# Designs tried in a protein design chat: VH-VL binders against Large ribosomal subunit protein uL6 (rpl6). Part 4

Target 1, 180 residues: Large ribosomal subunit protein uL6 (rpl6), of Picrophilus torridus (q6l1b1)
Amino acid sequence: MIKWTEQAEIKLPDDVQATMENNELKIKGKLGEASRIFRDNYVKAYIEGSSVKIATSKNNKYTKGIVGTWYSETKLLIEGVTKGFEYHMKIDFTHFPMRVSVRGDKLIVENFLGEKSPRSAKIVDGCKVSVKGDRITINGIDKRKIGETAANIERATYIRHFDARVFQDGIFLLKGEVNE

## First folded at step 4 (VH-VL)

Design a45 (from cA7 with light chain R90Y; framework fv_cixutumumab)
Fold by ESMFold2-Fast, scan of step 4:
Structure a45 (fold): chain C 180 residues (1-180), chain A 123 residues (1-123), chain B 108 residues (1-108)
Amino acid sequence: as target 1 above (180 residues)
Amino acid sequence: EVQLVQSGAEVKKPGSSVKVSCKASGGTFSSYAISWVRQAPGQGLEWMGGIIPIFGTANYAQKFQGRVTITADKSTSTAYMELSSLRSEDTAVYYCARDLGEWELSDYYMDVWGKGTTVTVSS
Amino acid sequence: SSELTQDPAVSVALGQTVRITCQGDSLRSYYATWYQQKPGQAPILVIYGKNNRPSGIPDRFSGSSSGNTASLTITGAQAEDEADYYCNSYDSSGNHVVFGGGTKLTVL
């Protein structure tokens, strides 16, 4: 016998609206709209009153894990559309001053370890990247997209045939990267 | 055990609407899906749609899309099926049934049925 | 035509075995569920989840499934088994529930 049992509830702030259509949770607030696909055979997310609720048809370690993940993701969507997220990265070099700039939807790195060919990193849509001095700031409402953009930037300065004891050039994520 | 109690027989004119109720007694109403199935005189069973009251979202058979509305009121443990633009061919017995789990590949079935509501579309 | 097909009628002698079939491409992905309906009554669930019986359903009823075909078997048919039998499942899209046309079982 399949019985659906409510497992979690996330109350929406007064200025936030949520919709659920085709397994996609869309959250809209003052800074914009962000969404996640929540699809599972035994776990469902739904809107009731001013809350997002999560229910299960089976109660086991698998479904408990999914409930926890969707709960956390929903809270991050709400935080994103109300407060936004800001990641900070540092440009670091030991031998050659690298030049970092934003061109369209890419971050361009020139003179990395003296390389003549520029490196580039895709800026995921919905993220704004700015460079000032040795600091890079990534702003957006979707924490997953900001994380992907930061990972792209770190990857662009990956050193092939790596020897960490000698070469420490790169662009790295800093502590305190998100609003609390 | 769970029982589904349906509203009484209705006689309607072509072009009107009918709203049939299905009240669950015993057990947790909102935790299970409620399906609506009709049967015209001498004919087979035909699924119209269903709702899981805990979610509030209904799913409709393509034939009835745009004419049928299925809703649920958790406070009264009652599901409703409203059919609009009635025709003579809508004369049938309308059943509600507890349906266990929409989109579950191995276990979608209707284990408890109401007694049925006869709807006659006259003229 | 319907997504699920059943023969309209079948007969069985008292005490003998009868097999009622339901065919449709969606049965490759979804199990069929079986219902019994007697005149003037609501349907009663007989078999679900391939071969599970609800409490109160005699053990002479069993289900099976292979490929695009599901079957309801009554071993040692009794007079009270005379009824219409319906299968249901999801359509090929998985978005809608569909019923077979029903099989009228006569116990001779």
Scores: ipSAE 0.000, ipTM 0.502, lowest interface PAE 13.3, mean pLDDT 84

Design a46 (from cA7 with light chain S92Y; framework fv_cixutumumab)
Fold by ESMFold2-Fast, scan of step 4:
Structure a46 (fold): chain C 180 residues (1-180), chain A 123 residues (1-123), chain B 108 residues (1-108)
Amino acid sequence: as target 1 above (180 residues)
Amino acid sequence: EVQLVQSGAEVKKPGSSVKVSCKASGGTFSSYAISWVRQAPGQGLEWMGGIIPIFGTANYAQKFQGRVTITADKSTSTAYMELSSLRSEDTAVYYCARDLGEWELSDYYMDVWGKGTTVTVSS
Amino acid sequence: SSELTQDPAVSVALGQTVRITCQGDSLRSYYATWYQQKPGQAPILVIYGKNNRPSGIPDRFSGSSSGNTASLTITGAQAEDEADYYCNSRDYSGNHVVFGGGTKLTVL
């Protein structure tokens, strides 16, 4: 039997707007607009008053998991468009000074372990990357895109087939703080 | 047990609008779909559209798009069907029905029906 | 298109078996639901899903489907079964409800 029941409510801040069309939730705030696709047969997200609400037509472990995921994703979209996200990474080297720079949509790493060929990492659209000293900062309003950019950077300095206890050179994510 | 109580018969002039109500009693109103189905004298059943009150969004048959509006008021457990630009061929009995579904097949079936509202369009 | 076709009339002798059919492309994807309507009354649900019967509907009513055709079978028809029978289903998109034209059953 199909019986829809409200499971969760996320109240929108005064300066945030939400729209829900074609299974896409779009959240707009002072820093921009971000969106997520919320598509499922038994779980539906909708706008009522100043809130994003999530309802289910079936109550089981599967739908509870989706409600939790959509609830968390909605909160992250709101946080992103109001405060933004900032991730910090550290440049670490032992014998060969690594040179890191941003060129267009890529982060370029030169002299990694003395290699002659530069390595590169894609900067995902919507992210801003800056390098200062041994620190890299990634800013953006979409946490998934920032996470993808950080992963791309870490991967660019990945050491395969070598004992990591001997070679610990790389670029690594540090615990970040949400900035203004 | 759910019952659907419809508003009384209406006589309307061509070009006017009619708004028929369907009040649910017993059971949960917001959680199930409400469909509107009409039947002209001596003719078959024709689906006009439906609404799931918890979402407030209605779905309409192509033939009636632009002329029919289906709404729901959760505080009074009442669904409404408004048909505009009335013509003589809109003379019919209008039924509301509770529309239930099966989980796996997206099947819908109408298990509880109102008694019908007669709408006559004449000069 | 999403139309459902029913024969307009069928007859059965008292106590005999009758099959009322509903045909349309949507029935390849969705089950037909069957309703009984007597003059001056609202329809009542008689069969839904694969072969489910609501409380109060006699055992003599059953449903079946194959390909683009669904059938309502009344085994041992009674005088009280004389009525119009309608099938409905989802259209091919799953977003709309479509009714068949109805079948008038006469019990002889």
Scores: ipSAE 0.028, ipTM 0.605, lowest interface PAE 8.1, mean pLDDT 86

Design a5 (from cA7 with heavy chain A33Y; framework fv_cixutumumab)
Fold by ESMFold2-Fast, scan of step 4:
Structure a5 (fold): chain C 180 residues (1-180), chain A 123 residues (1-123), chain B 108 residues (1-108)
Amino acid sequence: as target 1 above (180 residues)
Amino acid sequence: EVQLVQSGAEVKKPGSSVKVSCKASGGTFSSYYISWVRQAPGQGLEWMGGIIPIFGTANYAQKFQGRVTITADKSTSTAYMELSSLRSEDTAVYYCARDLGEWELSDYYMDVWGKGTTVTVSS
Amino acid sequence: SSELTQDPAVSVALGQTVRITCQGDSLRSYYATWYQQKPGQAPILVIYGKNNRPSGIPDRFSGSSSGNTASLTITGAQAEDEADYYCNSRDSSGNHVVFGGGTKLTVL
């Protein structure tokens, strides 16, 4: 017997609009629009009044996990379109000063460990990356895309066959977010 | 388990509106789809529309779109069907029924029916 | 003049097998559900999800489906089976429910 039960409710701020079409939740606010695909056989997200609600047709560990995930993702979409997100990264080196710059949709790292060939990291669409001194700032409205960009940057300076002397060289995440 | 109790017979004039109620007892109301089906004298069953009270959105058959409004009140476990601009051809027995399936999964069927409300449209 | 077509009448002798059919393109994608209606009464569910029986429905009732056709079979018809039988399913859009015109079963 299929019985739908409401499991969670996320109230929308007055300046935020939500639509649910083709299993895609779109959230629109003053900073833009972000979306997530919420597709599952036993869990459904829907809009009622000024709220996004999540219901299940089965109550088990699987559906509870999905409800929790969709709940947190929905809250992050709302925060992103109203306040935005900002990640900070630090450029760190020992004996070979690396040069970091943004060119198009890539972050370019020159002189990493004295290497002749530059390294690069893809900047995910929707993210703005800026470099100032030893700091890199990533801004955007989609926390997942910002996290992906930060991970791409960290991977670009990954050192294979680690040596104790070179452990400090790289570009590292300092802070996950800044609320101004 | 669930029983659906419908409002009493109605006699209406052409051009008026009728609102039929369907109250659920003995089980969960808001979690299941509630359908409205009518049957004119000596004729077949005709689906008008339905609602899942927890979602609050109704779905209507094309023939009745613009004339039918289906609503639900979770606090009283009652679904309503209002039909406007009545014609003599709207004379029928109106049933509410519980639809157990999840619409996207194809496992849906009307397992519990109200006893019907007779609506007569005459001048 | 609906999306699902049923023959208006069928007859069967007591104890014999009868097949009632429902035909429509939506049946290629969705199973038919079958209802029995006796005079002056609301319909009752007989078969759902191709060939499932609710509690209280005799095992002589069975469902089948092939292509655009669904069938309700009564093996060893009894006098009490005399009734109108309706199929329903989703329309081709999948968003609405449609009923067949109904089949009047006479048990001779």
Scores: ipSAE 0.000, ipTM 0.501, lowest interface PAE 12.5, mean pLDDT 84

Design a6 (from cA7 with heavy chain A33T; framework fv_cixutumumab)
Fold by ESMFold2-Fast, scan of step 4:
Structure a6 (fold): chain C 180 residues (1-180), chain A 123 residues (1-123), chain B 108 residues (1-108)
Amino acid sequence: as target 1 above (180 residues)
Amino acid sequence: EVQLVQSGAEVKKPGSSVKVSCKASGGTFSSYTISWVRQAPGQGLEWMGGIIPIFGTANYAQKFQGRVTITADKSTSTAYMELSSLRSEDTAVYYCARDLGEWELSDYYMDVWGKGTTVTVSS
Amino acid sequence: SSELTQDPAVSVALGQTVRITCQGDSLRSYYATWYQQKPGQAPILVIYGKNNRPSGIPDRFSGSSSGNTASLTITGAQAEDEADYYCNSRDSSGNHVVFGGGTKLTVL
């Protein structure tokens, strides 16, 4: 017997709209629109009244995990479109002063460990990156995209050809996300 | 147990629309699919579509897409089927039915049926 | 064209066995469900999930499935079994329900 049972409910703020189409949850608020694909055979997300609800057709460890994940992701989408997210990164160097700048959709790192060729990191769409002194700030409404941008920046300064015990140069995430 | 009670007979003119209701009593309404099936005089059964009230989403047979709308009101435990642009060929008995399925069986089966609503389309 | 095919009519002598068949490619993936309908009445579920009977359905009704074919068997047919029998299943996409054309059973 296929019986669907409600497992979770996330109430939408008054200024937030949600739509569900083709397994994609779209959340729209004052800062913009963000979305996630929620696809599973035994777990469904749907909109009812002023809430996003999650139901299951089977109750087991697998479906419980998915419900928790989708619940958390939905809350992050709401937070993103209402408050936004801000990540902070620090520029560190020991032997060679590096120069960091933003050009279009890339963060450019010059003089990393004295290298002649600049390094670059892709700024994921929907993210705004700014550099001031030894600090880098990443702003956006989609936490996943901000995390991807931060990972791209860290990767651009990986020390591969030098002993990391001697050189600690790089660009590193500080305290994680900070609400505005 | 569930009982499905349908609205009364309708006589409509070609080009008009008809809305048939199906009220559930004595059991869980929102958790199972409510299907609509019609039968023209002397003809076979024809599935029109269904709705799972808990999700509010309806699914329609290709033949009826664009002309049929199936909705549900959980507060009154009532499902509705509205058919527009009526033709004489839409003269039929319209049934609602509770539609179950089993994951292991990969089937659909309708275990509780309404008594049917006769819709006559005549000029 | 129809996705599920049934012969339009079949007859059986009182007390004898009859088999009604339903054919379609979707039956390779989904079991058929069987309904009995008497004149002026709504259909009644008689077999679901290959060979399950709802409470109140006599044990003379049974179902079987092989390849693209599903069958409803009535062993020892009674006069009250005279009716139209319909199979249904999912279409090939799994998203829609389809019915066979129905089989009129006459008990001689």
Scores: ipSAE 0.006, ipTM 0.575, lowest interface PAE 9.8, mean pLDDT 86

Design a7 (from cA7 with heavy chain A33D; framework fv_cixutumumab)
Fold by ESMFold2-Fast, scan of step 4:
Structure a7 (fold): chain C 180 residues (1-180), chain A 123 residues (1-123), chain B 108 residues (1-108)
Amino acid sequence: as target 1 above (180 residues)
Amino acid sequence: EVQLVQSGAEVKKPGSSVKVSCKASGGTFSSYDISWVRQAPGQGLEWMGGIIPIFGTANYAQKFQGRVTITADKSTSTAYMELSSLRSEDTAVYYCARDLGEWELSDYYMDVWGKGTTVTVSS
Amino acid sequence: SSELTQDPAVSVALGQTVRITCQGDSLRSYYATWYQQKPGQAPILVIYGKNNRPSGIPDRFSGSSSGNTASLTITGAQAEDEADYYCNSRDSSGNHVVFGGGTKLTVL
């Protein structure tokens, strides 16, 4: 017999709505809409009343882990659409002053280690990147997309042909999670 | 033990819709899936779709997408199958069945069936 | 979606063994389930999974599978076994149920 047992419940705030379609949980709040794919044979997420609930058809270490992960991801989606996230990155250079700017959907890095060709990093859709002094700020409602944008930026200043022990120039993450 | 009780026979006009009910007794209604299977006179069994009552999610066979809606009411332990835009070829016996199994074992089966609801589509 | 193919009819002499077959690519991934249906009645589950019988199904009924083929075997067929037999499985996605066309068993 297939038995489904409720394992977790996340109560939605009054100003937040959730829908489940094709294994995709979509959460909508004042700042926008964000989603996650929740697909598994033994763990299912569903909407009941004003709550997102997670149920299992098997009780074991595997399903407990997935329930915990989906619970945490759902809470992050709610936080994102109500408060938003803000990540900070720092621009560091020693001998070659790099110039960082945002143009369209890309962050452009000029004069990295004196290189003539500029480097670029893709800004993931739904993220807003701002540069001021030696600090880069990434704002958005989807923590995963903000993380991806930060990783793209860090990768753009990866030292490929130089000994990293001598050159420590780059753009590095300084984590910050809230912009109320 | 689980028993599935279906609504009575229907005679419908072409172009109308029909809604058949399947009331479960015994066991926990939300603990298993309900499938709908039809059989035209002298023909084989044909799966129309199923529903997972605990989630309210339904899954339909390609042939019936757009014409069939399967729903469940947990408070009354009743599943419904509504078929619209009826044609003469929709004349059939419609069964509901308890659908259960183990995905890891690739083992899905219908162990309890309703007695069937005859739907006749005629002028 | 994957189709399940059954011969439309088969006959067996009283007391002899008969094998009803079901063929389809989905059977490489999913076990076939077998149902018996007598005129005017709802189907009855006779075999599910590897070779499981529900309570009340005689031990003369057994199932087997190999590759894309599944078989229902009736060892020592009896008059009351005369019926239509349907195989059942999932399509390749696992999301849709698929029935074979059915096999009418005549006991001579």
Scores: ipSAE 0.000, ipTM 0.459, lowest interface PAE 16.9, mean pLDDT 82

Design a8 (from cA7 with heavy chain G50W; framework fv_cixutumumab)
Fold by ESMFold2-Fast, scan of step 4:
Structure a8 (fold): chain C 180 residues (1-180), chain A 123 residues (1-123), chain B 108 residues (1-108)
Amino acid sequence: as target 1 above (180 residues)
Amino acid sequence: EVQLVQSGAEVKKPGSSVKVSCKASGGTFSSYAISWVRQAPGQGLEWMGWIIPIFGTANYAQKFQGRVTITADKSTSTAYMELSSLRSEDTAVYYCARDLGEWELSDYYMDVWGKGTTVTVSS
Amino acid sequence: SSELTQDPAVSVALGQTVRITCQGDSLRSYYATWYQQKPGQAPILVIYGKNNRPSGIPDRFSGSSSGNTASLTITGAQAEDEADYYCNSRDSSGNHVVFGGGTKLTVL
């Protein structure tokens, strides 16, 4: 017997609106719009009144996991469109001063370990990256996109064939926080 | 135990609309789909559409698309089927049924049926 | 489109076995469900999910399926089994329900 049972409810703040279309949850707030695709055969997200609700047709560890994930993602979408997110990264070098700059949709790293060819990292759409001194700040409303941008930047300065104990050059994530 | 109680017989004129109700008692109304099936005199069963009350989602057979509207009121545990632009061939018994699905089995089945509502379209 | 075909009538002698068939291309993907309807009454579910019986349905009712064909078998037919039998299934999209034309069973 298949029975749909409500498992979770996320109350929307007064200044936030949600729509659900084609398995895509779109959340709109003062800072913009962000979305996630919520598709599953046994778990469904829907909008009722001023709440986003999640229901299941089966009760097992798989569906409980999906409910938890969608609940957390929905809360992050709400936080993103109301407060936004800000990640900080540190530029670190030992012997060769890196030159870090933003050019279009890329962060460019020059003189990494003395390399003549510059390295680059893709800045994901919806993210604003700024460089000041030894600090990089990533701002946006979508935590996944900020995280992806930070990972791209960190990956661009990954040391593959050097002993990391001798060369600790790179760009590293310091912290993530909500930007007011 | 779930029972589905339907509204009484209707006599309607061509071109008018009819709205049939289906009230659930003795079980969880919003957790299952409610299907509407009609049967013209001496004819077979014909599926019209279903609604899943918890989601408010309805789906309709192509033949009835644009003429049928299926809704649900969770507060009264009642589903409704409204058929517009009535014709003489819409004369039938209209049934509501609790529709259970097994996604793994890829099937639908209707385990509890209302007693039916007779709708007669005549001038 | 997934029309389901049933023979309009079939007869069986009291205590004998009868098989009612339902044919359609959608049955290659979805199991048939079977309903019994007596004159003046609403349909009653008798078989679902290939060969499952609801509580209260006698064990003489069974279902089977192969390719594009599904069958309802009544082993040892009783007088009270005289009725119309309908199959249904999902269409090719899985979103709509389709019924067969029905088979009138006469118990002789």
Scores: ipSAE 0.000, ipTM 0.543, lowest interface PAE 11.9, mean pLDDT 85

Design a9 (from cA7 with heavy chain G50R; framework fv_cixutumumab)
Fold by ESMFold2-Fast, scan of step 4:
Structure a9 (fold): chain C 180 residues (1-180), chain A 123 residues (1-123), chain B 108 residues (1-108)
Amino acid sequence: as target 1 above (180 residues)
Amino acid sequence: EVQLVQSGAEVKKPGSSVKVSCKASGGTFSSYAISWVRQAPGQGLEWMGRIIPIFGTANYAQKFQGRVTITADKSTSTAYMELSSLRSEDTAVYYCARDLGEWELSDYYMDVWGKGTTVTVSS
Amino acid sequence: SSELTQDPAVSVALGQTVRITCQGDSLRSYYATWYQQKPGQAPILVIYGKNNRPSGIPDRFSGSSSGNTASLTITGAQAEDEADYYCNSRDSSGNHVVFGGGTKLTVL
């Protein structure tokens, strides 16, 4: 017999549906469906009425941290399926103009530091990438997948065999222009 | 190669609803979005909304929210646009179009268009 | 207010160059897409992703973008180019599509 104590409650908006199956919370709204796996021995998430609730079987700093994380992740899932998210990135180069394009599920970078072989970055499923001038925009309903796509793009333009203080070429996230 | 075939012309009374169909062939139906665009006589193009099969839901222009519903039936590769509470101002040609750019190219663009369905709202 | 603005009409002499413009703040973030529409017909995509042409679109059509303005250029206009031209892009939220009001091109 395990006793569970409710620690947090997230009220679902009227046009949002939630389901909990196999430790996976699925949230569906007008823009689509997004999910997170919430698995822990001492913390559980469940649906009750029109709310997502988080409960613990042990109350300590460890479980409080997980409750906070799952609370924040649930709110992000709700925001994603109702409003969506948008990340902005900047293309920057010094000596050789980069050519950036989207082909299939990849962002292709040509002429990076004059390299003959193109570089590529995987666009995570559920993300839409748009390139205009020196700006890249990433849109989607799952903030984690958008962040992963941005990280993939940044990694594609790492300067590894040169002194980074001399070469500043790359594609970088614009933190001040992130939209949620 | 994708082709979009739309249902035939409709004449409706004010206050009624109309449901226009758009059947896709020549490609994987769920691999692209379908947008609906209308054009009143002598006027410009107006986007109504789109359905995104990979996300399982539709989004709509604010002007049409509450009156338009866009659905898709994957078993028949058919998208539908239903507009309710019709007024004379809804008289227009309604187009469906394949909406690309999710993974392949930047921005929203519509490369294949249906021939259009004329909807006339008259008393 | 309109998200994207186009001049209602422009004219060009046969064989000359014409530029059709589209203006809006969303064009700072997203490229314009251009469509040609002839009377009684559905629109045809002519330019997407700044300056890409679908197969079957003549070389005389090109696109450009600068700041909040996108342009469709027809170099050496032909009689068959007489049509309405529409630009579209994403709105400022990125979630919706918006069209310009259209430009009627007359080839003299």
Scores: ipSAE 0.000, ipTM 0.442, lowest interface PAE 18.9, mean pLDDT 81

Design b10 (from rB2 with heavy chain A107W; framework fv_refanezumab)
Fold by ESMFold2-Fast, scan of step 4:
Parts: structure tokens; sequence; C-alpha cells
Structure b10 (fold): chain C 180 residues (1-180), chain A 121 residues (1-121), chain B 112 residues (1-112)
């Protein structure tokens, strides 16, 4: 018979619940629910008592790497549903005042470098984007989705058609941090 | 009853490609990794690598990167080995072998019957 | 990769006599945490795939005759057939699984 050996344990905070269904770890806390798929022949994640445990049926460098990855991802899921993540971006312009607004699932940038066509960036599901003055705040419980949203916004204001030494207009990531 | 049944022998010209199949039955296909082992005529056994049947992720031994591709079709419990740009030195019997998946096992409990691939002009 | 070297390349043994095959690894396959040797032995008869005989250096696979035994530790291992039978004519391979699997070059066993 297959025998599993415990390799790692992540203790759940008292206000966090975890479930494992079809190799998907779902973590629920005060800010919501986030999940990750943990799928492998020789590495499994399971819930025992108040902990998420990771076990292997084979011990080699590849399974050790997977254990490390799942351990880190599980900790990020817990952090996300308890504290959340908040990224800050700054709106910078020198020649043409750009107007930034949120419309549905998109961030709209008007008048970028005087362009008549607006630019847009997709806001990934699970992220909340707000604009206040020269600041853009991205909030969410899934760090991957926040990072993707920030990258989408930064890409929307790339200065690829102009000499970047002359124009530094754009929307740039200032800080990634956890909300309390 | 566990069985691994491989496709029939192939005769190919240098530069051609070949795809060998290994159909599993008698167990849950995705519970055990599948290995590939090569044996050139009159030579010993050479481990080529394995594929994770649950994730589809292959791992290759150093000598088998590039022209060799492991894949699978879980809907029919079949693993595949594809060799591109065939060379004469690829002439060998290719075996699939089930890795039991037991703790620190990596020994092979069930083997396919082997597929002879001959590369000649 | 861990290199496995067998000796001899071939040997001939009379029916009913003892056959001994050696296997050496380029580094230890003994895991100190569980005190196990990560070594297996296979038998391959002409026209057939290999068949597992022994794992953990000395544990006999179910259905394998008692005349087969494995011994050794660390880097030096031995497969012994105590009383050779006609059906034992085959090539024997050692295999380590301490790291990625590697096989010895094989030992051909023949009847004198």
Amino acid sequence: as target 1 above (180 residues)
Amino acid sequence: QVQLVQSGSELKKPGASVKVSCKASGYTFTDYAMNWVRQAPGQGLEWMGWINTYTGNPTYADDFTGRFVFSLDTSVSTAYLQISSLKAEDTAVYYCARDFGYEWSDWFDYWGQGTLVTVSS
Amino acid sequence: DIVMTQSPDSLAVSLGERATINCKSSQSVLYSSDNKNYLAWYQQKPGQPPKLLIYWASTRESGVPDRFSGSGSGTDFTLTISSLQAEDVAVYYCQQYYDFPTFGQGTKLEIK
C-alpha cells in the first residue's frame, strides 16, 4: 500500500476555515475565499484538525520543490483572506493631464500623451480598483490577481512610440502591501 | 489485473518521427506515474524519464532532452513517447513501466511488452 | 547521475550451484534517515520485459522464489541465486532509486 509521509504543516488561524475538494484548497476568512489547485502524483495537501498538511509518497528533489511551493502558496492564501493585499500606483503626467476612471471591469485612461483614443486595462475578477487624485489603489485577497491587474494597468500606459527620456508619463506601481 | 499494452513495432527512415503508445488497464491511471525505459539491441536498460499522470508534467533524464516528448491522454488511460528527427542510434526497444508510487519507491512493478523502433536507410 | 557498475559482465554456473552477481554505485544509496538502501534488482529473459526481483536491497518481491536473495549496503551490493535452475537463465540488472533511477549495465547468467 501507498504510505504518505508528512513534510509540512501550516496552522490555520482561529478565524480561518479550509476545505480540500478535487485537489483544490479553498481558504475562507473574514475578507472572503481564495483557492489554489494542488495536484500531483506523489504530493498531497490535506486538512487535519486546524492545520493544512503536505505529505509525499516519494522523497526526491522534485517533490521537495513542490512541497515548498504549496507551503508558500497556502501561507499567501491565509494572508490574503485575513489581511488582504493592497497595491498603490501613481498617475504621472507632464504635458497632457490624463484622466483615469473605473468603468465596470476596466480602468480607463483618457488623454494619455494627448491621444484621442482612450486606453484601457482589464481589472481581474476579485480585485477592487479605486482612483483618488494621483493615486490608484488595488485591493484584493489573491496576490496573483492583484499583480496581474497592476501589470495590466502599467501596460496600458507604456510609452513605446515615443522617446521615453522625454516623456515619463504613465501609471507606475509604488508599493505592494498587506492591509490590516 | 494490471496491464500495460504498447503499440506495434516501427521501421523508420532517419529524420522521420515516431509515436509509441502505452495503454494502461486494471488500475486508476492517474494514481501512478509512468516511466519510459530504452534498451538498444544487445545493450542494457536506460531510464529516459517519467510523466506525472495526474498533472501531465514530464521529467527527462539528461540524455533524453530535446527530441523526446512524453505525453498522455487520460481519457483513454494512455501514455505516449514521441521521438522526432530519428537517428540510427535511436534504434531500440522502448518500454513503458509503472512507478508504483509507494513511499520512496521508484522501482517498477509492471512493464509493457516493449515496442521495437528500428531506424535504418 | 549515480553510476551503477555490475560485475561480472557474464558468468556461467552449473545447475544447482550458487550464482553471485555484484553491483557497485558511484555514491552511497543508503539513506541515513530511514537506514534503507535504495536499490532494486531485475531479471530479464530473452524477448521479455524486465521483472522485479528485489527492492530495498534485500526485500524479495511477492512471488519470487526463495533462492533469490539480495545483500549489501551503501555502495556495494550482491544478488545471490543459491541453487541455479534452468529458468534462471537471464540478464540481471541492479537499479538505484536514491536519486533519479539508473541501471547497471547488466550481468548475463548462463548454464555451464
Scores: ipSAE 0.006, ipTM 0.507, lowest interface PAE 11.2, mean pLDDT 85

